VH-VL binders against Beta-L-arabinobiosidase (hypBA2). Designs and how they scored, part 22

Target 1, 158 residues: Beta-L-arabinobiosidase (hypBA2), of Bifidobacterium longum subsp. longum (e8mgh9r892to1049)
Amino acid sequence: TNVDSASKSTTNVAKDADVTGTTYAEKDTNYPAKNAVDGKTVMESFWGTKGSENKTDTLNIKFKDGKQKIDDIRLYFYQSSSSQTISGYAEPANYKLEYQKDDGTWAPIADQVRTPNYAGANYNRIQFTPVETTTIRVTFTPQAGMAVGVKEIEAYNT
Short names: E, the ipSAE of ESMFold2; O, the ipSAE of ESMFold2 at other seeds; V2, 0.75 times the mean of E and O plus 0.25 times the DockQ between their complexes.

## First folded at step 17 (VH-VL; framework fv_namilumab)

Design ko1 (from s3 with heavy chain H101S Y103S, light chain Y32S W92S; at its last look DockQ between E and O 0.81; V2 from the best seeds 0.00; counts 0 for: pae O 2.6 > 2)
Fold by ESMFold2 at other seeds, look of step 17:
Structure ko1 (fold): chain C 158 residues (1-158), chain A 119 residues (1-119), chain B 107 residues (1-107)
Amino acid sequence: as target 1 above (158 residues)
Amino acid sequence: QVQLVQSGAEVKKPGASVKVSCKAFGYTFTGYFLHWVRQAPGQGLEWVGWINPNSGNTNYAQKFQGRVTMTRDTSISTAYMELSRLRSDDTAVYYCARIWSASDAFDIWGQGTMVTVSS
Amino acid sequence: DIQMTQSPSSVSASVGDRVTIACRASESISSSLNWYQQRPGKAPQLLIYAASRLQSGVPSRFSGSGSGTDFTLTINSLQPEDFATYYCQQSSTYPYTFGGGTKLEIK
């Protein structure tokens, strides 16, 4: 009966993951994809899409320790303000979560409960039917005239 | 009951404007984006755009850019769509619809507002 | 913009029949495909989202399949209330776009 608790942890399996994004201006190295998994949710440590010509942009997160069971993702967005002075960023209009199956194809994550329902800048918790995967993918649709900044993506088995 | 209730039918001349309202009941109005979709008589569905009721931010289909304005009044949980410089081919039923973000699908629709533009 | 092509434009069928409706996107939309039912004089209602997921309260005789560009709605064992128009819609990128519709009529 206590064996099930040994399979759960508070470990963020996305921390220091091998991460790639579909866009980032190479001349501006301050906002690389690795900032989304560095364990920092502070100002100015984020992956940024500013300058992207894509209608959507995608962040691909491959866990360092291989296949993991996850049921809980936490997303932190950067939002420009008078105190967060890097301009042109707002939370996305929406985001889509997918996981990679063993055959290399992608499937949507099922039965998501989002808190809040729409993307919020401070904290987004997504709970879902557990999946076992090496890799998750998040696709962001920006609000008109805005870029998306991802301060952190965390993944847990809770 | 979770629902969206729209204003009544409108008849307009070409060149006029119309403003359609959409009032939300039974859920947190600012927690969901509202989209507008239209349907000409006997035709399919066409996306017009959305409003984020929390911030007031909008996104319009290019076809409507410069003629459509979406607004809201959070104190009465009501969204508005105004379409200006009306033409006869703007004759349609206009729907407001809520997005459930996890599905990215329209899970609640208003009853529709018929807008007729005729000379 | 992503063009959505639906076929057939209409179909006649009897109660108890199985009907399949096709939807094709002009470019890959992964699984970002929704299906709606519209009864005469009514607003559309969500049936299927994410290509294959059944909306709460929708009868299990409805199912969706496909990914990428080719998608299918299947209605197994038609009931009298299923005679309506069906639309597919992509939610991959703005502008969201709809198929032209498939009118399902009593034979």
Scores: ipSAE 0.518, ipTM 0.845, lowest interface PAE 2.6, mean pLDDT 89
Fold by ESMFold2, look of step 17:
Structure ko1 (fold): chain C 158 residues (1-158), chain A 119 residues (1-119), chain B 107 residues (1-107)
Amino acid sequence: as target 1 above (158 residues)
Amino acid sequence: QVQLVQSGAEVKKPGASVKVSCKAFGYTFTGYFLHWVRQAPGQGLEWVGWINPNSGNTNYAQKFQGRVTMTRDTSISTAYMELSRLRSDDTAVYYCARIWSASDAFDIWGQGTMVTVSS
Amino acid sequence: DIQMTQSPSSVSASVGDRVTIACRASESISSSLNWYQQRPGKAPQLLIYAASRLQSGVPSRFSGSGSGTDFTLTINSLQPEDFATYYCQQSSTYPYTFGGGTKLEIK
């Protein structure tokens, strides 16, 4: 579906952001362009933690247009299936959302309403008390024996 | 009212198994992970693991791998923790506790179940 | 595993006092630090989550601060019902781990 039509704003300020992930094994996570062409039916980038030795992994998203006001994050997880053939991926057990303050320190995003309540396969919407920031980060705790794949993260001012 | 109600105290011999129940009231059972935490007499708190009541998926602390099994019955909003091959150092109060994902904190606790392993 | 160290292990204080309890993590946990109160014979109760956020129904005399490895719980104007054991707990990585506790007793 067209997720952008569900908000009052059509501008995804996370689009084309400067994105970095924590260090993980060289195999799946060192070849993100390969993951985008490896048999998925949707045209989304796919960042994966398969082979990571970390207990959690973090995605850091620096907005291209500098400081933005946001109150709405959309988070899409990759789940292994017959048509999405990289094995061993499922939604995380949980995720944590933080934003960077003007002084460079990090604060948790306050007053979150998550739909669904805990991480769902594919689409997750998080609404919260607005923040102004250049950068958000999301830390993922995997389910036992599974890796976390992020198809997309979007940020809006609704 | 939102609450978790656990089964009553158990006395077991070394080598036996115990199964503790945790029944949820006043909220959607499948909407929150349930964790198990134990407390030996006069001691601090120790995390045992969690179950996702919706999927049945579990995650156990490595210390308990191979001895603990967490299950649930969604038709009666009840989670279970079974601990096998009991030892005297398993004597503790066992709590079930709910996590709300946004806080990642234990916001509701059961009353606790004392498990005593007699020598 | 992330080791959580609480200090002091016990505190004697009077009604009306201000009390500060420290908690140190063996590695950074960002703001993934929770505080619980446990009265004798009772289950723990959540006071503070995400280092500084007050749980619903908890009196405003409780506050939390810190990020990274060093955290504090402050109880302003101590009340008789506040005499209990307090635990910090990290929710950054599994296994979730607790501090050793701080017993707050009437002086």
Scores: ipSAE 0.581, ipTM 0.836, lowest interface PAE 2.1, mean pLDDT 87
ESMFold2 (binder alone), look of step 17: mean pLDDT 94; pTM 0.954

Design u1 (from s3 with heavy chain S55R; at its last look DockQ between E and O 0.94; V2 from the best seeds 0.84)
Fold by ESMFold2, look of step 17:
Structure u1 (fold): chain C 158 residues (1-158), chain A 119 residues (1-119), chain B 107 residues (1-107)
Amino acid sequence: as target 1 above (158 residues)
Amino acid sequence: QVQLVQSGAEVKKPGASVKVSCKAFGYTFTGYFLHWVRQAPGQGLEWVGWINPNRGNTNYAQKFQGRVTMTRDTSISTAYMELSRLRSDDTAVYYCARIWHAYDAFDIWGQGTMVTVSS
Amino acid sequence: DIQMTQSPSSVSASVGDRVTIACRASESISSYLNWYQQRPGKAPQLLIYAASRLQSGVPSRFSGSGSGTDFTLTINSLQPEDFATYYCQQSWTYPYTFGGGTKLEIK
């Protein structure tokens, strides 16, 4: 179909969220954490971890409108290529997806179905048993010798 | 059903190499990373590394770097682990296991391949 | 690397008993802790993932708890088929590491 999928979808509650990356994820100031929630999946708008010495790096995403019910997360990675020319980036080796419970502690999101199963080069859809939360976080393990770039993370109640 | 089937037991001398195969059934082979885990007789489990069957890229535990090579043949849904310059302390059962990427839990295991390095 | 310390190394128990197995990580692994059951001569089988979630087909007498560094596996009413070796495994960061195992034997 040529119908715009966005015209039939629910609201992205992560857009313009209050986002924080880990300290080493902030070393590349050209690619700040806020780029992961600006509603754009274009090539130059991403959060980047280049220069990090951490084994993993984390994005914390606090929804602008407080507590939200979500069951669907969409995650877009930046991958360096001939057409995406900022060097040294590839999808992570893995990513871990958690939500903040009412008592302030973190739990893995249960019953995840990922499409694709491992981190895809660009688009990843994660469907799961609904949670109500103010905040999600994603922890990324890079591939050896590479940094992780996150173009966008979206959250929906579908 | 979903299954991983490994090659048979091997007996090797120190200094030789061994290549263990792991054939996948009942799922899309290129859709999941395949990990290798070993277990010395009477001992616990030790992670060796993984291969992404789609791209062929790998990640090895530092202990095995330079001695292990993981490969695959997607046309027959088969992964391989080759360990070179074998020592007596490489004697172990070698398992392939499929990762459940949401939790990085090993949800499907091969039956194991005993590799004995002696003399 | 994250060291996983599992205790006890062996426990002797009777059918119907409650057994608790402890697993400690050398640094926080959030809730990315998995438990496996291994019967003699067999491959390990996934029992619990994400610290507390039962794998499909696992009886409800198994439960897991904990987060951060301290985790437990509990079997609330032992059955004859539960006598096996149990391993915890962290899946937070590479290399993924396992506890030393707990052999559960019939008293």
Scores: ipSAE 0.803, ipTM 0.911, lowest interface PAE 0.9, mean pLDDT 90
Fold by ESMFold2 at other seeds, look of step 17:
Structure u1 (fold): chain C 158 residues (1-158), chain A 119 residues (1-119), chain B 107 residues (1-107)
Amino acid sequence: as target 1 above (158 residues)
Amino acid sequence: QVQLVQSGAEVKKPGASVKVSCKAFGYTFTGYFLHWVRQAPGQGLEWVGWINPNRGNTNYAQKFQGRVTMTRDTSISTAYMELSRLRSDDTAVYYCARIWHAYDAFDIWGQGTMVTVSS
Amino acid sequence: DIQMTQSPSSVSASVGDRVTIACRASESISSYLNWYQQRPGKAPQLLIYAASRLQSGVPSRFSGSGSGTDFTLTINSLQPEDFATYYCQQSWTYPYTFGGGTKLEIK
């Protein structure tokens, strides 16, 4: 319950990014990838993978203003907790953070310090050795029998 | 010192069950998933699955689904793996290992527990 | 499941030699490839994570490279303590899988 206040940066460079997710089929519901970067961490605005047949699902986040220096990512997961939440969602079993290098190839973000270490139910803070990139990619592995919902992903230069 | 300490060697007959323990020292037990990996004598490594000690949820390799149960007791920082309906090809050293979640690398290993299944 | 193929299965080498060990994944694993060293009678120890990053305390004579499906562990200037079995492991998708191992023996 206690919010992490370590970052004081005012600029979320991932907000309103050009974002795409892996395709999935979810009956009569659509939780589009853009919900993960709209600046909202409320329960009604999330990207969801319910109905996905994939072992993993990804979000690709291309920053709107081109190459950015970042060292701090915040991830907020959606969790089904009551009759008033959408069922079948929990934090992923794991998530993998990568950045796109200048040559177009992907690399894991180095020297990550995660708070908490495994994917937490809502708020996750990842601090790391700064990278300069246009695009980050996050790959999620769901828990057995569950889908992954992402309320927001933020990126900062602290 | 960060370490994982496992229970001693076991000798079992086919059809029996075995329960191996893994006690964590020097780090927050509920802060990391614990994985189990086995190694048959003279052979390679095989992933069995994991437990999240905080929530108690698990994920098992399909090969072991229905025969393996992973549990924990957070009051003594101890995880357990129970394997039932043992066969001779379950003879192996069973390791618990802590996962480094940023890279899903096994950064801390227990010393291993030899489980021998013979008639 | 992602199959991990190591080669060679064994290698005989002398102190001071440079040795390379190859690991191939049956499908792309990005750079989520880890290397372990296992001495006889002991648990594996992490050497390299994320294909190329050295674990704390690992000597700089060890290095890793590769991405996608093809990976290499290199040991420059072998020392007596390096004679062990080496395993690669993919950490991209469950089940996490290991290569068959490479036994490095003194000539």
Scores: ipSAE 0.804, ipTM 0.910, lowest interface PAE 0.8, mean pLDDT 89
ESMFold2 (binder alone), look of step 17: mean pLDDT 94; pTM 0.951

Design u3 (from s3 with heavy chain F33W; at its last look DockQ between E and O 0.90; V2 from the best seeds 0.80)
Fold by ESMFold2 at other seeds, look of step 17:
Structure u3 (fold): chain C 158 residues (1-158), chain A 119 residues (1-119), chain B 107 residues (1-107)
Amino acid sequence: as target 1 above (158 residues)
Amino acid sequence: QVQLVQSGAEVKKPGASVKVSCKAFGYTFTGYWLHWVRQAPGQGLEWVGWINPNSGNTNYAQKFQGRVTMTRDTSISTAYMELSRLRSDDTAVYYCARIWHAYDAFDIWGQGTMVTVSS
Amino acid sequence: DIQMTQSPSSVSASVGDRVTIACRASESISSYLNWYQQRPGKAPQLLIYAASRLQSGVPSRFSGSGSGTDFTLTINSLQPEDFATYYCQQSWTYPYTFGGGTKLEIK
C-alpha cells in the first residue's frame, strides 16, 4: 500500500476563497489572484507578478466558509520553459506564510516542515502545528529578473 | 554533526582577489541555500548575498554587485565566495551560514575566515 | 533597505540580573526578526527566530517579543555564559540587515 500523508486530507478549504493580491497584481491583468485558488494546477491558471515593481508581492486568502482549522498548505508555482508562450516566471527566492489571529493581527505559521526546504520549482508542501483562522497570507520574494506565478495554493486539515 | 567548515585566514594586498571556501557536513548540501555575512573588526554584521547550491543561482547585496562571485561544487559539498578588487575596508571575518527557509534565520554558521587587506 | 537600530549599544550587568535589549526596524517586518548571540572569538549562533520562538537548545531564561517595528530580547537571571554580543536581524526583505549589536559585559 502506498502511504502518502497528503492523501489523508479530503477538503481543500482554500478552494474558491476570497483572494486579493498586492494592488499592482490585482489590476486588470491576464493572471489575476483568483487563479491561485480555482483548484487548477494547469499552465494557464496562475496568479502572476510580471510587471510588478514591488520588492515583494502578497496573496491574501480568506476562506469562503469562515474559520477553519488547518495544518497543511500546498503551493504550486508556475515556471517558464524555453518552449512556453508565457516567459519570465520562476519559483520565488522565498515565501513567508502567516495566519490572521482572532484579534486581526498576523503571525508566522509556527513549526513549519517544508518539502522541499526552499521553494521548489512546482510543488511545495508545508506541514505545521494546526492553526484556527479565517485568513492566511503568503508573501513572495522573486528571484532576480523573474516574476512569481502561483498556479494554486491549497489548505487542508489532516 | 551538522556543520560548515571554512578555509583559513588570508592576507591580501589592495587590488587582489580572495576566494573563501565553505564545506558542508551532516546534511544534504543542495537542500538549503547558503548566505555569506561579513564582520569588520569591532563592527557589526553585514549581509553579502546568497547562493542556491542546487541551481547555482545567486543574489548579491547591491554594494558587492560586480565584485563578488559565489559558486559551488556539489561533488564535494563546498561553496565559494570570491571578492575581487580588494580594498582596505574589505578587511573582515567572512561567514557562510545556512538559511532556515521557513523563517529565513541563519541556523548554522561556519567558523569564519579572516581576510586582511593591507598595503 | 530596512535599517535595524539596537539599544543600548552596551550594558554592564551582574550574574543574576535581568537584561532587556531593544531592536527597532525602520519599517514593518511583521514578526520576521531573529536574534543571535556572539561570544568573543566565535561565530554568531541563532537564539530566537520569528521574534519570539526559541531555537532548539536555548535556555528558557531567554525570551523575545514584539511585532511590526519594535522588538525586545530579555534575559532573566543572567549566567556567566551570557556575557556576549547580541544582534537582531530582519528576514523580511533583501538585503537582510542586522542591528548594530549590544555588548553585554560583566560589572
Scores: ipSAE 0.748, ipTM 0.880, lowest interface PAE 1.2, mean pLDDT 89
Fold by ESMFold2, look of step 17:
Structure u3 (fold): chain C 158 residues (1-158), chain A 119 residues (1-119), chain B 107 residues (1-107)
Amino acid sequence: as target 1 above (158 residues)
Amino acid sequence: QVQLVQSGAEVKKPGASVKVSCKAFGYTFTGYWLHWVRQAPGQGLEWVGWINPNSGNTNYAQKFQGRVTMTRDTSISTAYMELSRLRSDDTAVYYCARIWHAYDAFDIWGQGTMVTVSS
Amino acid sequence: DIQMTQSPSSVSASVGDRVTIACRASESISSYLNWYQQRPGKAPQLLIYAASRLQSGVPSRFSGSGSGTDFTLTINSLQPEDFATYYCQQSWTYPYTFGGGTKLEIK
């Protein structure tokens, strides 16, 4: 009789999150970290690592509404092309997904099923054993000679 | 059954080149990167580099830059590693291994190919 | 490059013993540490990934712990088939590097 308020949701809990990145491009007004959570995946609105001297760069994403249950992350990378004309960007060589535990320490997200398995240009879907957390972080290793651009990170409870 | 099968042992003289093959079975060859790792007799493991079988892109450990070439033929699900200007300290078992991208762990290994470099 | 130091380099132990192998990274690798078992004449085999996660098919007497720079592999109730060399490997940044190995010998 009563409609069940299921936890299955299409709500992206990462949208407009409190986000920080580890590269100087985080401080550049053109490609700031907030672009990775602004809900724009089809424009040149992305967080970019161009000019970073780091071997890896990390985004920390603190959910706007506090602790969330998530089991599904979607990552969209910027790839330079004839139609994506900001130069020097390709999907990373790898990316590492971690969540913050209640005691403040970090752990790899367990039981990941990635589609595709390695970082694909543009869309990547990662499904996993649900975690409850306030914060995720993603650490990116660039391909040689390239920078990493993140158009969007989304997080869902599906 | 998921497996990686490598070519047979090689004996080479210093200055020569060797090309080792690694054929994938039981999974989508272009869906995972392959890494190469070597082990000198009685020694530990040393990373050589990787190839993305889909794009052909590679990354080599600095020690091997200019001497190693990794290639693949997707039509036969086979990767290759060629090492040139061989020296006696290149004597090792050479392994190909599949990377588990979520954790960057080597979850499937070939049986290894012994390469002996001697005068 | 991240240097991985294993200790001890060799262990003599009896069936039924508890064995602990240490691995230390020269800088933080978070929990991106993998353990491999290599039996004589065989390729390495994945044992533990992400510091503490057991690979499928690996007996529960194996366990891993640690984060940051200090990691351990523990074998509870050593069996004859555990006679092998064990390697840790960091998977945080390229080049991926291995510890020097720990040879486990049965007394």
Scores: ipSAE 0.769, ipTM 0.889, lowest interface PAE 1.1, mean pLDDT 90
ESMFold2 (binder alone), look of step 17: mean pLDDT 94; pTM 0.950

Design u4 (from s3 with heavy chain G31S; at its last look DockQ between E and O 0.91; V2 from the best seeds 0.83)
Fold by ESMFold2 at other seeds, look of step 17:
Structure u4 (fold): chain C 158 residues (1-158), chain A 119 residues (1-119), chain B 107 residues (1-107)
Amino acid sequence: as target 1 above (158 residues)
Amino acid sequence: QVQLVQSGAEVKKPGASVKVSCKAFGYTFTSYFLHWVRQAPGQGLEWVGWINPNSGNTNYAQKFQGRVTMTRDTSISTAYMELSRLRSDDTAVYYCARIWHAYDAFDIWGQGTMVTVSS
Amino acid sequence: DIQMTQSPSSVSASVGDRVTIACRASESISSYLNWYQQRPGKAPQLLIYAASRLQSGVPSRFSGSGSGTDFTLTINSLQPEDFATYYCQQSWTYPYTFGGGTKLEIK
């Protein structure tokens, strides 16, 4: 029983989740939404919002194994650096984390502690009061003139 | 104690510029965006924009594009907002406020700086 | 831009009363709605975040509710120090916008 809890603390329950995004970039086989949950944080495997006309874009992540208890989300952003990389991407100006309640409505994740506080260029860790849910969503606001690239979203029970 | 302390009141003529300072105490200055919000006398609150003190990146409301510049000096934990080509309707109290990034709520406010624009 | 509409613009009430203030967004903002209290001559102070969460140090007589477009701030058992103007603010999309305010006068 306790061994099961420790095993789940090392398990990324978002890996290979059923994921959808709100951008047309989901139609691009190079930067589809599934790249955000494939377990890879490398430069070429990300979901991108380049060309989106939306003020914000959202990823919905439905865990493959149903309802999960989570208290720890990790977000990895893609950022453009030089002419040798894909251009026009930076970490978002902000991101909003929500979970789906049993009645199908959404609520902000409570008691978040973010490291770093604002969206960091690559790695972001968000710890919070545990929730039990089948689905999380993250809504991103881009910096002016930039798009958002998400290399990975992970979820854990630590 | 966490607080934001702003520079004193300013009186300006139309066409001039004003630069308001906001000094942070009691927290890591570069860990939070700093926003600016203004309030005309007897009126509500209006968002001006933000600065990321770590990178220096900014975002301005459309109304202020081309007239506002936000900067910072991390060595003294101080942010600045400069508003140029002042008009009488820029008369307001200007606040700096720290954002709580999880909820984008303004959890710490400066005391405000009155800027009066009169001919 | 998301417009925020508050009602009433002002209210007079007695110590001990319950007061409610409404805030409506022109489009859904989920639960990303914050409430501020501004006493005369002072900066605003955060009361409620995420529609219903009480900021640390705020008296429990304050509460918030709502999601989507319709939100309410409630003050139970009004106290003399609650004389102030109250603002809602959406934190869903830039530019962040505020309601026009509700001036609460203690009779």
Scores: ipSAE 0.809, ipTM 0.913, lowest interface PAE 0.8, mean pLDDT 90
Fold by ESMFold2, look of step 17:
Structure u4 (fold): chain C 158 residues (1-158), chain A 119 residues (1-119), chain B 107 residues (1-107)
Amino acid sequence: as target 1 above (158 residues)
Amino acid sequence: QVQLVQSGAEVKKPGASVKVSCKAFGYTFTSYFLHWVRQAPGQGLEWVGWINPNSGNTNYAQKFQGRVTMTRDTSISTAYMELSRLRSDDTAVYYCARIWHAYDAFDIWGQGTMVTVSS
Amino acid sequence: DIQMTQSPSSVSASVGDRVTIACRASESISSYLNWYQQRPGKAPQLLIYAASRLQSGVPSRFSGSGSGTDFTLTINSLQPEDFATYYCQQSWTYPYTFGGGTKLEIK
């Protein structure tokens, strides 16, 4: 709803992050992982998983300025349509949000409030109990017969 | 009160079909996937699949593909699971459950529907 | 598919005891493991999510731990109402799979 207006002044700490995808996703030279953190939420600037036969694919996002406090993640998916003509993409069936702890292990982000609850076709906002971390990762399960396109992932301290 | 209420017990012969209903109360039906999980007598739990009540999209466990159909009627906040070509090893309690999407945990369960398949 | 191995299959314990139930995944599931309590004739009830997070309304004598492949449910100071069967469930990849269950009987 209007939560985006309330946080417009907050800096996106994921912009231009050091980002990697799964090995297959790195072979997609048209839709590289860096497109998910380039600050563009419009069509055709996305990381795409087309051609992946993995059950899941993962983006790993290491913040450029080291450890950051975050409580708000925004995810934008690419959805194929008559006006978004790169075929074979839909929002994932689910996505899993994790942060890297100081000991290098991963934990699910606690106390998530998702808007919408399941993956929405474009904009998804996830608010949560703040974490301090250098790195987040998101693991996507595609819908059957579809690939996942991530236009942008943003992270904020609101 | 948030709850899921299922249809009553069914007795079927091999080869028949059964359709179980699951009605949601106290939350926005279209905001959460509904999953179906079954439990054979004296046995553990087995995932059948899910439906997105908003879009009607479904995902079925491979062993049920071709025999299960999940539908919904959003005007009455009700999901349905139909299992066809029943055989004796389909005898089970069938549960609908709401998924908590952040963790894919089943946070609300229906009371279960016993389906008995016998000659 | 990810197989979930749960042990023991049953345990008999006294009121006040500490009980530990193990759950092992056939491959890493990170911390996407949930625990359920099922009383006889009733639907399962969510107890713990994300390996270690207590569901609202669950008594603090229940705790969960683990990540990767090895997980534990612990009940401290066992109470008579804890008689039930306990199931773990991985929520990492479809199909979601459950452990075989642990039936807890109170002496």
Scores: ipSAE 0.816, ipTM 0.914, lowest interface PAE 0.9, mean pLDDT 90
ESMFold2 (binder alone), look of step 17: mean pLDDT 94; pTM 0.950
ESMFold2, look of step 18: ipSAE 0.802; ipTM 0.912
ESMFold2 (binder alone), look of step 18: mean pLDDT 94; pTM 0.947
ESMFold2 at other seeds, look of step 18: ipSAE 0.801; ipTM 0.913

